# Designs tried in a protein design chat: VHH binders against Outer membrane protein assembly factor BamC (bamC). Part 35

Target 1, 338 residues: Outer membrane protein assembly factor BamC (bamC), of Kangiella koreensis (c7rcp6)
Amino acid sequence: CSWFSAKDGTEDIDDRYMKSQQDLELQVPPNVKQIEVQDRYRVPEGVIITNRNAKGKALSLDPPQLLLVGGDGVREDSEQSHPTVWVRHQDTPFMNYVSRFMMQKNIPVISSTEKQISSDWISDEDEDIFSQYIGSYNLDGQRHKVTLEIIGQNANEVAVQARNTQSQRLVDDKWVTMNTSKTVASQFLNAFLGFYDTERTKEARERILEEGTINVSLGTNSQGQIALIAERDLIAIWEHLPSVLEDLNLSVSDRDQSAGIYYFNVKEPETGFWAWLWGNDETNAKVDMEPGDYQIHLAATTYGVSMTFKDEEGNLLDSNLVTKIYPEFAASFKSRGK
Below, E stands for the ipSAE of ESMFold2; O stands for the ipSAE of OpenDDE; V2 stands for 0.75 times the mean of E and O plus 0.25 times the DockQ between their complexes.

## First folded at step 22 (VHH; framework vhh_6qgx_2)

Design a5 (from v1 with S31D; at its last look DockQ between E and O 0.01; V2 from the best seeds 0.00; counts 0 for: pae E 2.3 > 2, placed apart)
Fold by ESMFold2, look of step 22:
Structure a5 (fold): chain B 338 residues (1-338), chain A 124 residues (1-124)
Amino acid sequence: as target 1 above (338 residues)
Amino acid sequence: QVQLVESGGGLVQAGGSLRLSCAASGFTFSDYIMAWFRRAPGKEREFVAAISWSGRTTFYTDSVKGRFTISRDHAKNTVSLQMNSLRPEDTAVYYCAADSTGYYFDTPSRYDYWGQGTRVTVSA
């Protein structure tokens, strides 16, 4: 939450950041055709936002609601001295996304390594860059250098840290050193996260468009628990699962991408003459499960993706139940592939 | 009638230098990022270097960092690759490429236009 406590007094920056992040949630076909000119438009100046307090311990980058929506795979690391987030990621070397961000946004680069990319000076004279990432009004007559760095990683997450490494202000036509800013670093990190989320969504849709039949088998997760196994990458299954649940007349009630969890509901069956008359029995759940709320936990593995079923309280479903519902899920995944 | 024409290739001793040039025509040069790729004998094309629209953002493959420099000249519609401290492993056909989006600057299949290539041979 520290990012937005510093931003409560920077109205123009907050508005432009939020608008850019909100645009990243739009669902488009191959996201090649829709976005080619969006970087040429400037965000309007002069809009202010009301004061916003932090709502919880697990906030990633409040108050940009766009990041909290896309933050299913993003969590803040508040223990770090600089703005840092853990990002769910597995396949492509993560620094490729940082490099693509810098290139696509025309951000000047003075150094790059496999773990770190540092910018040259970004100033208000780079108006298009400023209008998208750090705002123009609170930074008039300022220039900054920022660094994005991987500072940690585990099997399916990387820790990305932003640092504002140098800052200067124009005084009497000379650049004078000023204190570096966690606000500038946080704004830059948010800009990258917005780009990253857009790219991951675009890649997921491209995979869906080019992939054939999705075969699902019964197996075990990395903890030895019964699970459904799909031979696709995690993000592709994540984006496909709502359609599978819909095919089975199951309702998605919530999802948490950072934890890899879908929540769904099995409604009480509508039976009898009136259900027959109105066709409502046709909309009953296509799996033999007790009515109630359930969870599906997705995890990437060396063999693909495991899908582990749990009840509302997070307890593992009985192996007999999972085996019983597996054929309907497998059939739905197979039909979604073509 | 888009054309990318590479020049400046040739034979050079290890440790030597070459400057490749790519003349661009048939499109608005400033609307494209530019890149160099290379294909060694028996291998697939690999990324060498890329440069942004403004020229302020450059990236290089690890094996050439510190030795190669990409630059562009908007007045002449050219992109250049200065290759210093050449090694036998740099022997390849070098290709100039242009892309309008810049999203996948290191991925050959994402580039809009390609040159025919210029051969660079670095002898031991």
Scores: ipSAE 0.451, ipTM 0.827, lowest interface PAE 2.3, mean pLDDT 75
Fold by OpenDDE, look of step 22:
Structure a5 (fold): chain B 338 residues (1-338), chain A 124 residues (1-124)
Amino acid sequence: as target 1 above (338 residues)
Amino acid sequence: QVQLVESGGGLVQAGGSLRLSCAASGFTFSDYIMAWFRRAPGKEREFVAAISWSGRTTFYTDSVKGRFTISRDHAKNTVSLQMNSLRPEDTAVYYCAADSTGYYFDTPSRYDYWGQGTRVTVSA
């Protein structure tokens, strides 16, 4: 949850946001092809769309809700009057995670139901816990009550809303009622989401370790494009994919969890007369792909996670090629990527 | 009769300083939180700063933190706002207000008494 805390606890997120002068446009050196941030990389459905382009809207005093969880199916419900997110969730009661969060963070709870958990007063005096989670808000001399509530549910998602229900400030040693803040609620929600992500990631890893195999099939993504379909949750696949790529002697060059994208490189085969004779099969890509840079786009589907393959430019790989590499990927996913 | 009378407003250049003062009368000054609000042209009245009964606790809106300082003098029944590093966006009519409760001190509707305001203009 470190991103909520300005390292030195002193800078108000609001001030940073207001003072965030557009950093000097990274002058891309003239010879560096302007990475046309072509909006090409559509955040796969289910990936936390961090509204990057908060262009032009009047700086709402309320900092935009920064979703901490990328790629795990969390999306903001901007239509709600209070900070609300839809979280992809299955199998375990969602509120258990909220309960665990409260417990782990030593947040006092005054009420807990299947759909709602309400805190008691949270203040900085409480072992700096709140300050760490509410980020740069100098909560010195403030205390807040927050509620997390499930306000909607579908087959695969739960809508969770945070509300700051009460706020007080210490004035001359007296607690005085103050206005509640959506910012406080948002920060609290973000703190929880960070926790949630951590827990889910841990669980996913544990599952991978226990089950050892992930079944992969050839299918289509939500756009009807050829893809590999892995029968696991997005976090599990995200966590496992580096091992798979390594197993296939493919090098991960970068990753964007928020977008659900892995970047990997296919190495050039060792060229030489002797490489043919003595070339250590161990260093060559185990997939029949041309040397170069590629992308894997991960997205949650009804049947698991789709892995869509793209070239360096972001174009879909040929269906034949994807079909060709499918067996190797499938085999690798079944193996514990050591 | 309760009176809050603001003074000290005027024209100042960006980066300059100004000190506002509010003289209170007609009520027990020490029983009230004192605050400054401002209303810019075309905008709603907004909270600027508040000071507790004893003067030990002060509150500021984020935009003025580090630049403005609120103080009070119980002997003179006055509240002051020292404004440093003024910006064009600080241009507004500044109002002195008094609240006995302290509840929602950043909310105008909670204040019992208001001054007539003093105009501050910050030129670019």
Scores: ipSAE 0.221, ipTM 0.696, lowest interface PAE 1.7, mean pLDDT 80
ESMFold2 (binder alone), look of step 22: mean pLDDT 86; pTM 0.883

Design a6 (from v4 with S100R; at its last look DockQ between E and O 0.02; V2 from the best seeds 0.00; counts 0 for: pae E 2.7 > 2, placed apart)
Fold by OpenDDE, look of step 22:
Structure a6 (fold): chain B 338 residues (1-338), chain A 124 residues (1-124)
Amino acid sequence: as target 1 above (338 residues)
Amino acid sequence: QVQLVESGGGLVQAGGSLRLSCAASGFTFSDYIMAWFRRAPGKEREFVAAISWSGRTTFYTDSVKGRFTISRDHAKNTVSLQMNSLRPEDTAVYYCAADRYGYYFDTPSRYDYWGQGTRVTVSA
C-alpha cells in the first residue's frame, strides 16, 4: 500500500504518484546471497505479470491500478482501458449491490439503470465516504463523479467497470475542471468490492443459519478426483470451513482465498502419562488422519463446492482416506448447535 | 473497547415477566449474531436464545420456547430478551454474547464477546 503516500495532502492523485518518494530500499541482510524465491505459490491466474522486458513501451504514468481481488470469485480484467473486474455472481441483480453501496455510503446518484449507476459529485465534504476508503488520499478541494457499469456478463459472472467521468478542483472558491483519473476509479471500485464481499458473506452466513444444515456428499471434483461436495455456494463453504475444522479439532494454519485453499494441521495425539489419566479425548483430531499438514482445495461445481484434500506437498490424499473422513466432515457441516 | 452490558434483571414472582437488554459497543453490531446464555446456581452455563444478523432467524432452548423472545435493534445496538411466564427454574445469571460466524451457536466457546451478566431471580 506504499504507492500513494503523498507528503502534502493537497496534491492531485495523479501528481502524487509522480512525486512519491522511493521508500528506503529493502536492505538485504548481508548474509543472504541468493533469495531463492521458491515459487511455491502459484501466481493466481490473472495477475498480469508485467513483462519484465517492456523495452520501449511508454511507461504508463498511471499508477499501477491494483484492484483488490476482494475475496473468492473476483478477477481483474486487465485488457480493459478502465478498472474492470469479473465477479462471480448469481441469483440477484448485481446492480442492487451497487445501489446498496451508494445508499449506505451516502453517495449521491445521478442515474441508475440495470447496467449502470452514476454518482453525483463526491467530495471530501462527505467525510464519511472517501476518508474511509481512500485512506490517506487527500481529496481536499476536489470532487469526482464515478460510474459503475456492467460491461459483460456470462452465466456465472458479471464484468464491472469503474470510470471517473468528471473531476473538479476548487480554485479561489470556484470549481475548475481537472483531468479524470483511473486511480480514482480504481479506488472507488475497490471500495465497492469490499462492500460487496462483506454483504455477500453476510448473506451466505444468514442462509446457512436459516437453512440449518449443509449437506455434504462424497463425489468428484471437476478433474474427476475424489472430493467432498458441499451443497452451498463457495462463499458459504469458505466461511464455514474454519468452524468445521475447529469442530473436528483440526487447526487452520493458513488460507489462500484467491486460490481457494485452506491449510490445516492434524495434531499429534497427546501421548504421555498424563494423557492416560486425564483422557483428554477432546483435544484429539476427530478424524482418522495421520498427524501432519494438509490442504483443502475449494472449487465451485454444478452441484456445490468440491473440497479436494491434499497433503503438505500438494498431492491428492488417498481415496480411501477421503472416504474414511467423509462422515466426520459431513456430520460437522450439518451441525449448527441445535 | 468491546463492551456488552446487560440490564433488566431482578426479582420477579413465578408467572411474571422481565425484559433483559444488552447494549453492545466497540464492534460492528450488525456483523454478529447475538445470544443469551444463563448460569443457574450450581449449574453450567447454558444456551437460552440466539438471533441472526438480520434478526430474521431466532433460536431457543426447548425449555424457554413459547415463553422467551429474543430481538435486536440495529439502530441502538441492543439485543433484548423478553421473558414471560417465568418459572423458578429460570433463576440464573443471564449473559449476553456475540458471535461473528453463527456456527454452533449453542456452544459458549464459539462466542467472541461476553457481558458481565444480569441476575434474574424467580420466586415461587
Scores: ipSAE 0.197, ipTM 0.632, lowest interface PAE 2.3, mean pLDDT 81
Fold by ESMFold2, look of step 22:
Structure a6 (fold): chain B 338 residues (1-338), chain A 124 residues (1-124)
Amino acid sequence: as target 1 above (338 residues)
Amino acid sequence: QVQLVESGGGLVQAGGSLRLSCAASGFTFSDYIMAWFRRAPGKEREFVAAISWSGRTTFYTDSVKGRFTISRDHAKNTVSLQMNSLRPEDTAVYYCAADRYGYYFDTPSRYDYWGQGTRVTVSA
């Protein structure tokens, strides 16, 4: 196996942290000036023992080197020599988000090109939430230069790589070169990914509010398979789909944003006089489907998004079934404007 | 009453230099990202340069990289644009702008405050 910068045991924590950061921010209408929230009041997390000799890294006891890998909507490229992730993205110039990240996080920039942005020294002077991703122990008495670069792309994904290009430690009031670190690079990459996810979520929510009604038609995906077609971007449909499923009394059981898949369950119907009397039949699925587990595969196309329905085994649902359930899905999408 | 007042514009020959200045009042200067935009005759406003709250982070449009330098002075509440190696295509009205959030520093519609502009004319 090839571990280039990842520890799988920590992925869930990073995803939860990034989602929690998204959840702390209210969606704001497009015509309202957004207010940046910075929390500069930190409560100590406990006693941290720093057993450092003031001379050289070889004489210090650094905190355990933990690497946060991944996030919702991203996948790691473990074949690269530096921390690299593939991020789902299309049509918007990706490097604009890197530039905005650098500006909004007040990260000093020494060079910028269409595919690469390199920082100047990042040190103890950084005061915003950026330190939450790198960790104070990597900045106290140290300074680093980091680079974010696009190293590849395909129709739906961009590969972004982080490199820690220079590192120094303060010893006896002098800056001394120290080894660069994949951990610092990974933490910097994670900081960017958190920013990117927040920005794309805000943009998707603004589009939903601006567009209102979502119209869905019956058609085919790029493989010629029967699908539901929405003339909206992938992020908008991805964010809207859980509400549509809930409206139809279908339970989301899991999702995989990097693959573009929602998993949902159709529960056993409750029928008969007692179910009618107690109103329990009002929670029955609003589509005529056999009880069981199903999948919806989302794919971006040049004209919108296709939604392909599959059974639990991943087999394509019959076209007659998709045609039968389509009206309820279309009606739910149409009513979701806010 | 927020005011952004530009100065330093004028007529200059190609290859020359000008330094634009923008004096800010009526808001907490250190909380804002500052930027310069320009509008050439018959064109829409376009991004020229932006500088972060602390001055540590700057970005420039491609056509001015290496020739223009944005800077800010918190003691004077000013932002400046040093323009070197000027070209006829730099001829425009230059506007100072301020935005508290800076999310879209290159997008004119996202800026809170604007100056009235200063004219720069670069002759062939």
Scores: ipSAE 0.372, ipTM 0.783, lowest interface PAE 2.7, mean pLDDT 75
ESMFold2 (binder alone), look of step 22: mean pLDDT 88; pTM 0.896

## First folded at step 23 (VHH; framework vhh_6qgx_2)

Design z1 (from v4 with S30R; at its last read DockQ between E and O 0.47; V2 from the best seeds 0.58)
Fold by OpenDDE, last read:
Parts: sequence; structure tokens; C-alpha cells
Structure z1 (fold): chain B 338 residues (1-338), chain A 124 residues (1-124)
Amino acid sequence: as target 1 above (338 residues)
Amino acid sequence: QVQLVESGGGLVQAGGSLRLSCAASGFTFRDYIMAWFRRAPGKEREFVAAISWSGRTTFYTDSVKGRFTISRDHAKNTVSLQMNSLRPEDTAVYYCAADSYGYYFDTPSRYDYWGQGTRVTVSA
């Protein structure tokens, strides 16, 4: 590409740009209240767990073992002095799940009430694998008592707190009292939460198999946005949605269970947009959507689970489009529940 | 053949005691959680008590707490239910059950094996 060195210097840089009169500053009409850009995306100020622990207590070098609150419907209550989580719960009394956990793990229980279950000594001397490790915490030469307690409840959630009530270490074949640990409590709680999640998932799957049909209606989510409403619990819908998407020839690209989001892709039709209606091409999307990436946001509602559809950028899909795809989704949910 | 055979049922006066026993055979007893259920006339089968594999963990329905005690004997392959301070509302057919899974010990549908039951009648 020959750099044509244009010779002659004189090209009059039309200073017109410099003389361009300062266009009148678009005066925001007086009545337009500055829409405070509510930083909607305010990164939730990381709850600075101000460990108000008094200055002098030796910062346990052990990184505060964060409650791996990774499951859907579980949130940490950081305001509590002991490891505490809010857990979404419906139907069966929550303590039944704690009991089931204790039984399944063969953990000895000293007391059991409607709100609290207390273990006896959990020790590595026990033959059970669980007794050797509480989560990632090694019980080598130690034994601990723990409690799980419901410390709060609302319409859809229970607050569960774990406490390490007693601890001992083995020294010269004698058990000696040691300080209790929030780490032990946290690990125990995490172990329980893992169990809980597994159990709830299993229950949801079984219910789907038994009941067969999931009814879906057109409605609104908690924010008043158009959504599909499935008449099942969140876990059931979460577990079933991949099958529905597959049935509709939509491809799940990713999922975020913590956020309740499915990501899926609509493939480009091989023979045209309407091929799914008239063509035998089993590969085409069975919904009238443009090719691209989409999101489904799941949330629990009074009547079931709302499925809110969004585009790749996270914008709400047009109401007409959601209405258009509703019959296919509804039919799929109904058919695969068999 | 898997068998659970209950015994010890009968007629007892209110405030009395009864000991039920269940003999297990045909499966590896130590690998199962054992439980007692009961069915009263006109009611559904309900959970009474369960005991873990090692016997270290026990749970009871609230109505029988402090009155009933579940135990197991691995040498004899038996599970027992000591029932004290019996009440008319305890009248039922009592069933022994075995569960290999151990997650839903309070749910009848989750148990693998069942006995034929033994009748307990508590008179006022």
C-alpha cells in the first residue's frame, strides 16, 4: 500500500471545525428531575464481616471458612455470632431433615426437639467415615459436640444455626477440654447443607416422576414482569427445565444454580425460520425465537415458579415473544412429566 | 428369603408396658436401619421409632418420646420396642421395617422390607 506522499503543503486545513460555534448545551428542561441513576448494579457491598472480635484474640490463621452457601435457596446470615444460614423450606418440618442427616451419618444424638438437635461426641475413633472428618475439618485426635438450631423463620425460609458446644483433644490417652471452634460448626453445617440439597433434589425428582404433569401458565414474576409460571417447586422446575429445553431443541449452554439461571442457545435453522412448523428437521428449535443466546431466570412465587426470559445481555424479552413461545413450553412441560 | 417377624403384641391396660420384638432374616442385618411403624384403625401408617446401623442414633415420634425405647441386637438379628406408660391412642398394629438407604427413615415408602405386624390393644 504505497503511501502517496501528497506533495503540496497548501491544503487549507479548513479551520471551520475550530470556528464551529459551541452548539447550545442541551439544557435539560428544568422539570426533568435528574433520574438518580440508581446504580442498579451496585455490587452488593460485600458484607464486610467486621469481625468485631476483640483486637487481642489471635487471628486464627485459618481463613474464615466461609459457609459454602453455594446452593439454591441458601443464604448466609452474617449478622449472627455463629454460623447461620437461611434456607428455603416448604412442607416437611425442617428438623426432620436434620434428623435424617443424623441418622444417615450415624451421628449420636443427645437431644432432639422441634427446634434443636444436639449431637453426642463426634470422634475420629468412630468407625464411620463421617466421624473422621467434618467436611474438610480433620478430627484427628479430637472429638466435638455440635448443635443445629432453628433460630428464625419466615413464610418460606428457616434460619439454621450451628454451634460447636464442646470440644476435646486426646492427650496421652486422656480427653482434655479444648476451645470450641466456629470452624467446626461451619463445617458441620456445610455437611448438613450438602445432605439437605441432595435430599431435596431427590425428592423433587421423585415428585416429578410420580405426578407426571407440570402445568405452566402465562403470568408475572414478583417484579411484575411477564413470565411463565410453573406449578411446582423451584427444585423440581430446576431439575426438569433441561429436559424441556432439550425437547424444544434448545441447547443448555450454562447454568447458575445459585442465581437460578439457565443459559440456552437457539440454533440457526438449517432450512429457514419456519422449518420447525413445516419441516421434518428435528434439529431446529421448536420455538419461534431468533437464533442467539438467552436466559431463563427461575424464582419461587406463591403459585409456583416463575420463569423469566431474557436475552444475552440480560434484558427482558418482549412480552409478545414470551406469549408466543408459551404454548410450546407449556406443552413440553406437560408431556415430559410422564 | 427376607423375613421380618414381629412378636410381643397383645392386650394391655392403660399405663401398662409391652415389649415388641422383631426377628430379621434373609438379609445383612447390620447394613440396615431398623424402624417401627404403626397403623391405627382408620389411620395411615405412621412412624414410631428408628435406630441406626450401629444403634448409636435413635429417633422417635413426639407422641412416644420418653415412653418408648428402640434397641437392636446384632447377635440375634433383632430389633425391639419397649413400650411403657401405654395409652389408648397407642392402639395399633405395629410393624417392623428395614431400610438400607437411611435418608427417609420416617417415611414408610422408603423402607425395603416389612413385617406382617403385631397387634397392640390398650384398654382404657
Scores: ipSAE 0.620, ipTM 0.876, lowest interface PAE 0.8, mean pLDDT 81
Fold by ESMFold2, fold request of step 25:
Structure z1 (fold): chain B 338 residues (1-338), chain A 124 residues (1-124)
Amino acid sequence: as target 1 above (338 residues)
Amino acid sequence: QVQLVESGGGLVQAGGSLRLSCAASGFTFRDYIMAWFRRAPGKEREFVAAISWSGRTTFYTDSVKGRFTISRDHAKNTVSLQMNSLRPEDTAVYYCAADSYGYYFDTPSRYDYWGQGTRVTVSA
């Protein structure tokens, strides 16, 4: 009965989440100046998003722009002559997300292929949509054409490059050619990355609500190594794993979404009379692991996601240890889906 | 009441042309992206073409690029699909659709409103 109740509750949650998203879409149409994509705020706002994005539009005229890197799933490729990032991605063809961005932002498109989308002119009529990313100086009296292209793709990563292909400024009611700009290309790439991250987060929340309970089993990854297996997509597990680690009193020390790796720490246990007296033993790790630093490697499988445990140096944990800790991880995943 | 009414379907020989039209009413037309989907016999609905609020942004499925053109007219509240160089595989029921969010333009389940469809048959 409790199992049936959990599934019933999941259906209600999924319906409410989908309705809320639909309601937000109808309140503020995308073609108005103040187009807002309403997001149900759950995570503390600001430090990650506002520090990166807000600081990017500082009024230092024509500085080199930093890409939105250093965070989950995005790393810069400094070897390229144009702004390029590698993005962790595996499920839907990546260019679908570029196309959706162009459509949602009403960006005029000249051409679209499996690997490349090129815009027509973007100008000050687009300033309200892109002001955070492109800066008003680069749009006032100017117009630009940009291209987003996939220049590399591996099993779990896509290399996305932005190029500013043409630029003009308005002089006496005539458009005059000007030099193209890596800054404009970087700003456009940042606009895409910011939007992409927001939409992927919404998709992950929708899947969690729709799918309900997260069941985890003991199995093997594609290399035949012992692993925990979840029948969910990679992004959903990636977003939920910090909560599981926190539930088990394990501290996330770092993460690398493009590699699919979480790093966590197992604290030295606090024991004895003084630990009991102060309640410190209730923050001890809820899994039987030696204190130290560990890694969890996430990888897509045919049936979902494998989670492979490794030590600080990246060596596989002993099979007996993984089997011993599995029940606590499975219980935490399952309780989060209730 | 929201209505999307397709017209312009029919029988045409391969290599011919046809223009579909979709008249929209009961909602603020300028606030919606518009799209055409099609369902061939024995298949699921598939994306054909979409056009943004202003008409500045269009996307097409690969099999129709260069042959089909989507357009919209805000004065008449219509969206049109000009279909040139028609092939037998273009035979389908064509549906007009509208969505206010405009992100998932290629995903049928994400659209707010649908027309009843118009049949297009392309003979060899």
Scores: ipSAE 0.652, ipTM 0.896, lowest interface PAE 1.2, mean pLDDT 77
ESMFold2, look of step 23: ipSAE 0.617; ipTM 0.883
ESMFold2 (binder alone), look of step 23: mean pLDDT 87; pTM 0.891
OpenDDE, look of step 23: ipSAE 0.375; ipTM 0.751
ESMFold2, fold request of step 25: ipSAE 0.596, 0.631; ipTM 0.878, 0.888
ESMFold2 (binder alone), fold request of step 25: mean pLDDT 87, 87, 87; pTM 0.896, 0.896, 0.897
OpenDDE, fold request of step 25: ipSAE 0.493, 0.436, 0.291; ipTM 0.824, 0.800, 0.705
ESMFold2, last read: ipSAE 0.552, 0.615, 0.586; ipTM 0.867, 0.886, 0.879
ESMFold2 (binder alone), last read: mean pLDDT 88, 87, 87; pTM 0.897, 0.896, 0.896
OpenDDE, last read: ipSAE 0.066, 0.441; ipTM 0.542, 0.797

Design z2 (from a5 with S30R; at its last look DockQ between E and O 0.37; V2 from the best seeds 0.00; counts 0 for: pae E 2.7 > 2)
Fold by OpenDDE, look of step 23:
Structure z2 (fold): chain B 338 residues (1-338), chain A 124 residues (1-124)
Amino acid sequence: as target 1 above (338 residues)
Amino acid sequence: QVQLVESGGGLVQAGGSLRLSCAASGFTFRDYIMAWFRRAPGKEREFVAAISWSGRTTFYTDSVKGRFTISRDHAKNTVSLQMNSLRPEDTAVYYCAADSTGYYFDTPSRYDYWGQGTRVTVSA
């Protein structure tokens, strides 16, 4: 019996799940000096393409990594040779956030200037498992140095570029120089961007007593799976999600409140796959998803609500796909809750 | 009771060195970022240096980079500031501070605990 189909107002569903979590509110007690926010951002790991048995195809050891760009004033500068984003930023020196990031993640720093911070070696040997944020496969038996630098600035934005400056791999208990990777740089930049977003969100909360928006970030659920994290209570997210889906031209097909699951359908595009990017087609999905049926699993967390995306069979969606759709969902949620 | 007790301050000639120490008690030392701040006469309290939980990350204000070194000892629950090549402009009361969050570590208002301070005077 689908909760969605109940016409007579009789809820034949176990709502204990929702009731048990209804008290989850992200309220900051007045006596709390600072909002303690754990960085939940996760950089999706790409598939390592090995040159093993390459059948004539040029294979790269560097998996493709998308930069984390979203509705919160971050855009990619694709014209740059290294991973670069423009970030809308005006209030405090931007590099302070980079410094905070390094501190929070216990990343050793060899140099810090007004425009550039360079790390020392980052490896998986570190107790503060930075690998969970940037991709463990890049640190397995490897260590890297990275640099974040402001390479441009205008009145409202700063251009931030990440570079992997040095890389080594462990061979027979010796560190040997290896080629640097744009992938490593991209992952690092993404990790920072996640942190940055968290920091900005926290700052906003401190300034605004009444949150009129729902902030969504890319993170992980309680199982460590990639998910969107909404900084609101479960009930609020449950109530707003249909509208968000609608905004994105996604059709809610069913819902299970007891399980915290929304089912939705991605329609076949009437025009080309890219119509949603350039076309005024009000009927096409506004997310880069293949046509089909999908699921969103909602779960309350200490810091908000995780939204885990699955396919029709209940398999977790690819991390890259979730990353791709993140900006649209985030933007839609942000416009909600007023 | 939470206590941060600074020591090591004094009078030193320009170009000289001092080592400040801060002994922490009454809280879980490893759960806090530790920092040094200073307040010169007639000036506001300013950030000098900070060290992360594990001690792997350190930050310094620009004016002390290359001259000062912050370190911590978890076994002794102490944070230290080695100050070399001291200058008259380094004259100040130096304060030890602790913050559990690590956010805005260069901002005094973010720190939970403070020492009483130790005076450093650098003569020309």
Scores: ipSAE 0.383, ipTM 0.757, lowest interface PAE 1.2, mean pLDDT 79
Fold by ESMFold2, look of step 23:
Structure z2 (fold): chain B 338 residues (1-338), chain A 124 residues (1-124)
Amino acid sequence: as target 1 above (338 residues)
Amino acid sequence: QVQLVESGGGLVQAGGSLRLSCAASGFTFRDYIMAWFRRAPGKEREFVAAISWSGRTTFYTDSVKGRFTISRDHAKNTVSLQMNSLRPEDTAVYYCAADSTGYYFDTPSRYDYWGQGTRVTVSA
């Protein structure tokens, strides 16, 4: 994971604006009926901190000792002597994520238990490409040992603490002991929190995609206009639409994820003796629509997602047309969920 | 034509040792994390050990910590599992696996490539 992102104008910290415009990734909590707007996906600053991170000026603050605890599900425990946060977590043992972080980032491990993982020396001399990304914790001529530990847990929260346990600086070709640092510990904790948030987002998206049957019915959107209704969240419908359109021999011509719009094309039917002879009529649209360009507007509803069909100019399609094409769309959606 | 070929399995008495080896071909070995999984009779595949690209990061399931050691050799494109102080509960078919991402080193469904397995039987 690159952790590049640009934030697109949320009410959160404006310093994150550029992040939301590079690699905005939709975040959908599992089993929600709808989502309002984009989640503010914040790339943790600590793991990317370097003296030369010019692109990360909005993401990286060389002097600051900030924990990235904004948003839902993460809160700082300022009563602890070392950087500590409470993180919402359930089901999977939390330390699995710490282990995966250490493995994925190629961080050397000297010991691990059910509640604690301690690194060996981390420095900018590490040879692996992933080690180089982690080695950026102000490690120029320095090396550190860090520990991540669960220090508390309740039904749906885990307290994770980072400690910088040993630090050294290279002086005249010798490693000399230096004071350990809450800044190094905070940077390491932020790197882990970013990894954890990314992995939980991926797991939530994967769970949504693997949910069961997608049933689509005729109904109305929030404006009373005819629409197809699915009792699934926006992400699930968004991810399945290209396959549905392809199944119906329709082509996606464009998409606007921020607006929730798919654009598709209905091609001129191939007919006549020569089309029959060469089998070209088999690629004709499987829905009875006039050739042309169309739009599908997705919106969250109380019970799921509405899909509103519009023509190229954005005008609502006639209700008789939507009713006519509905059975083929519903059948294709149902096949996606098995 | 990716291949992972395990060897070194067999019958051993409790308290004994075995060294499993896995020869890799058909992919760029250095770009993959490597792992060992095992499947005991009547059980699902279970994570045993994993090793990072450079070999500096290793993890083990709790039941084998201190007894098993995973290692890799980039020159020979092999990953090995040294198994010491073997117990009857270590009896299983052992599988070598490779994954390019490293995100889910303990989850068998997330691995890209698998070997055929080598049987280890530990008698009382």
Scores: ipSAE 0.400, ipTM 0.805, lowest interface PAE 2.7, mean pLDDT 75
ESMFold2 (binder alone), look of step 23: mean pLDDT 86; pTM 0.885

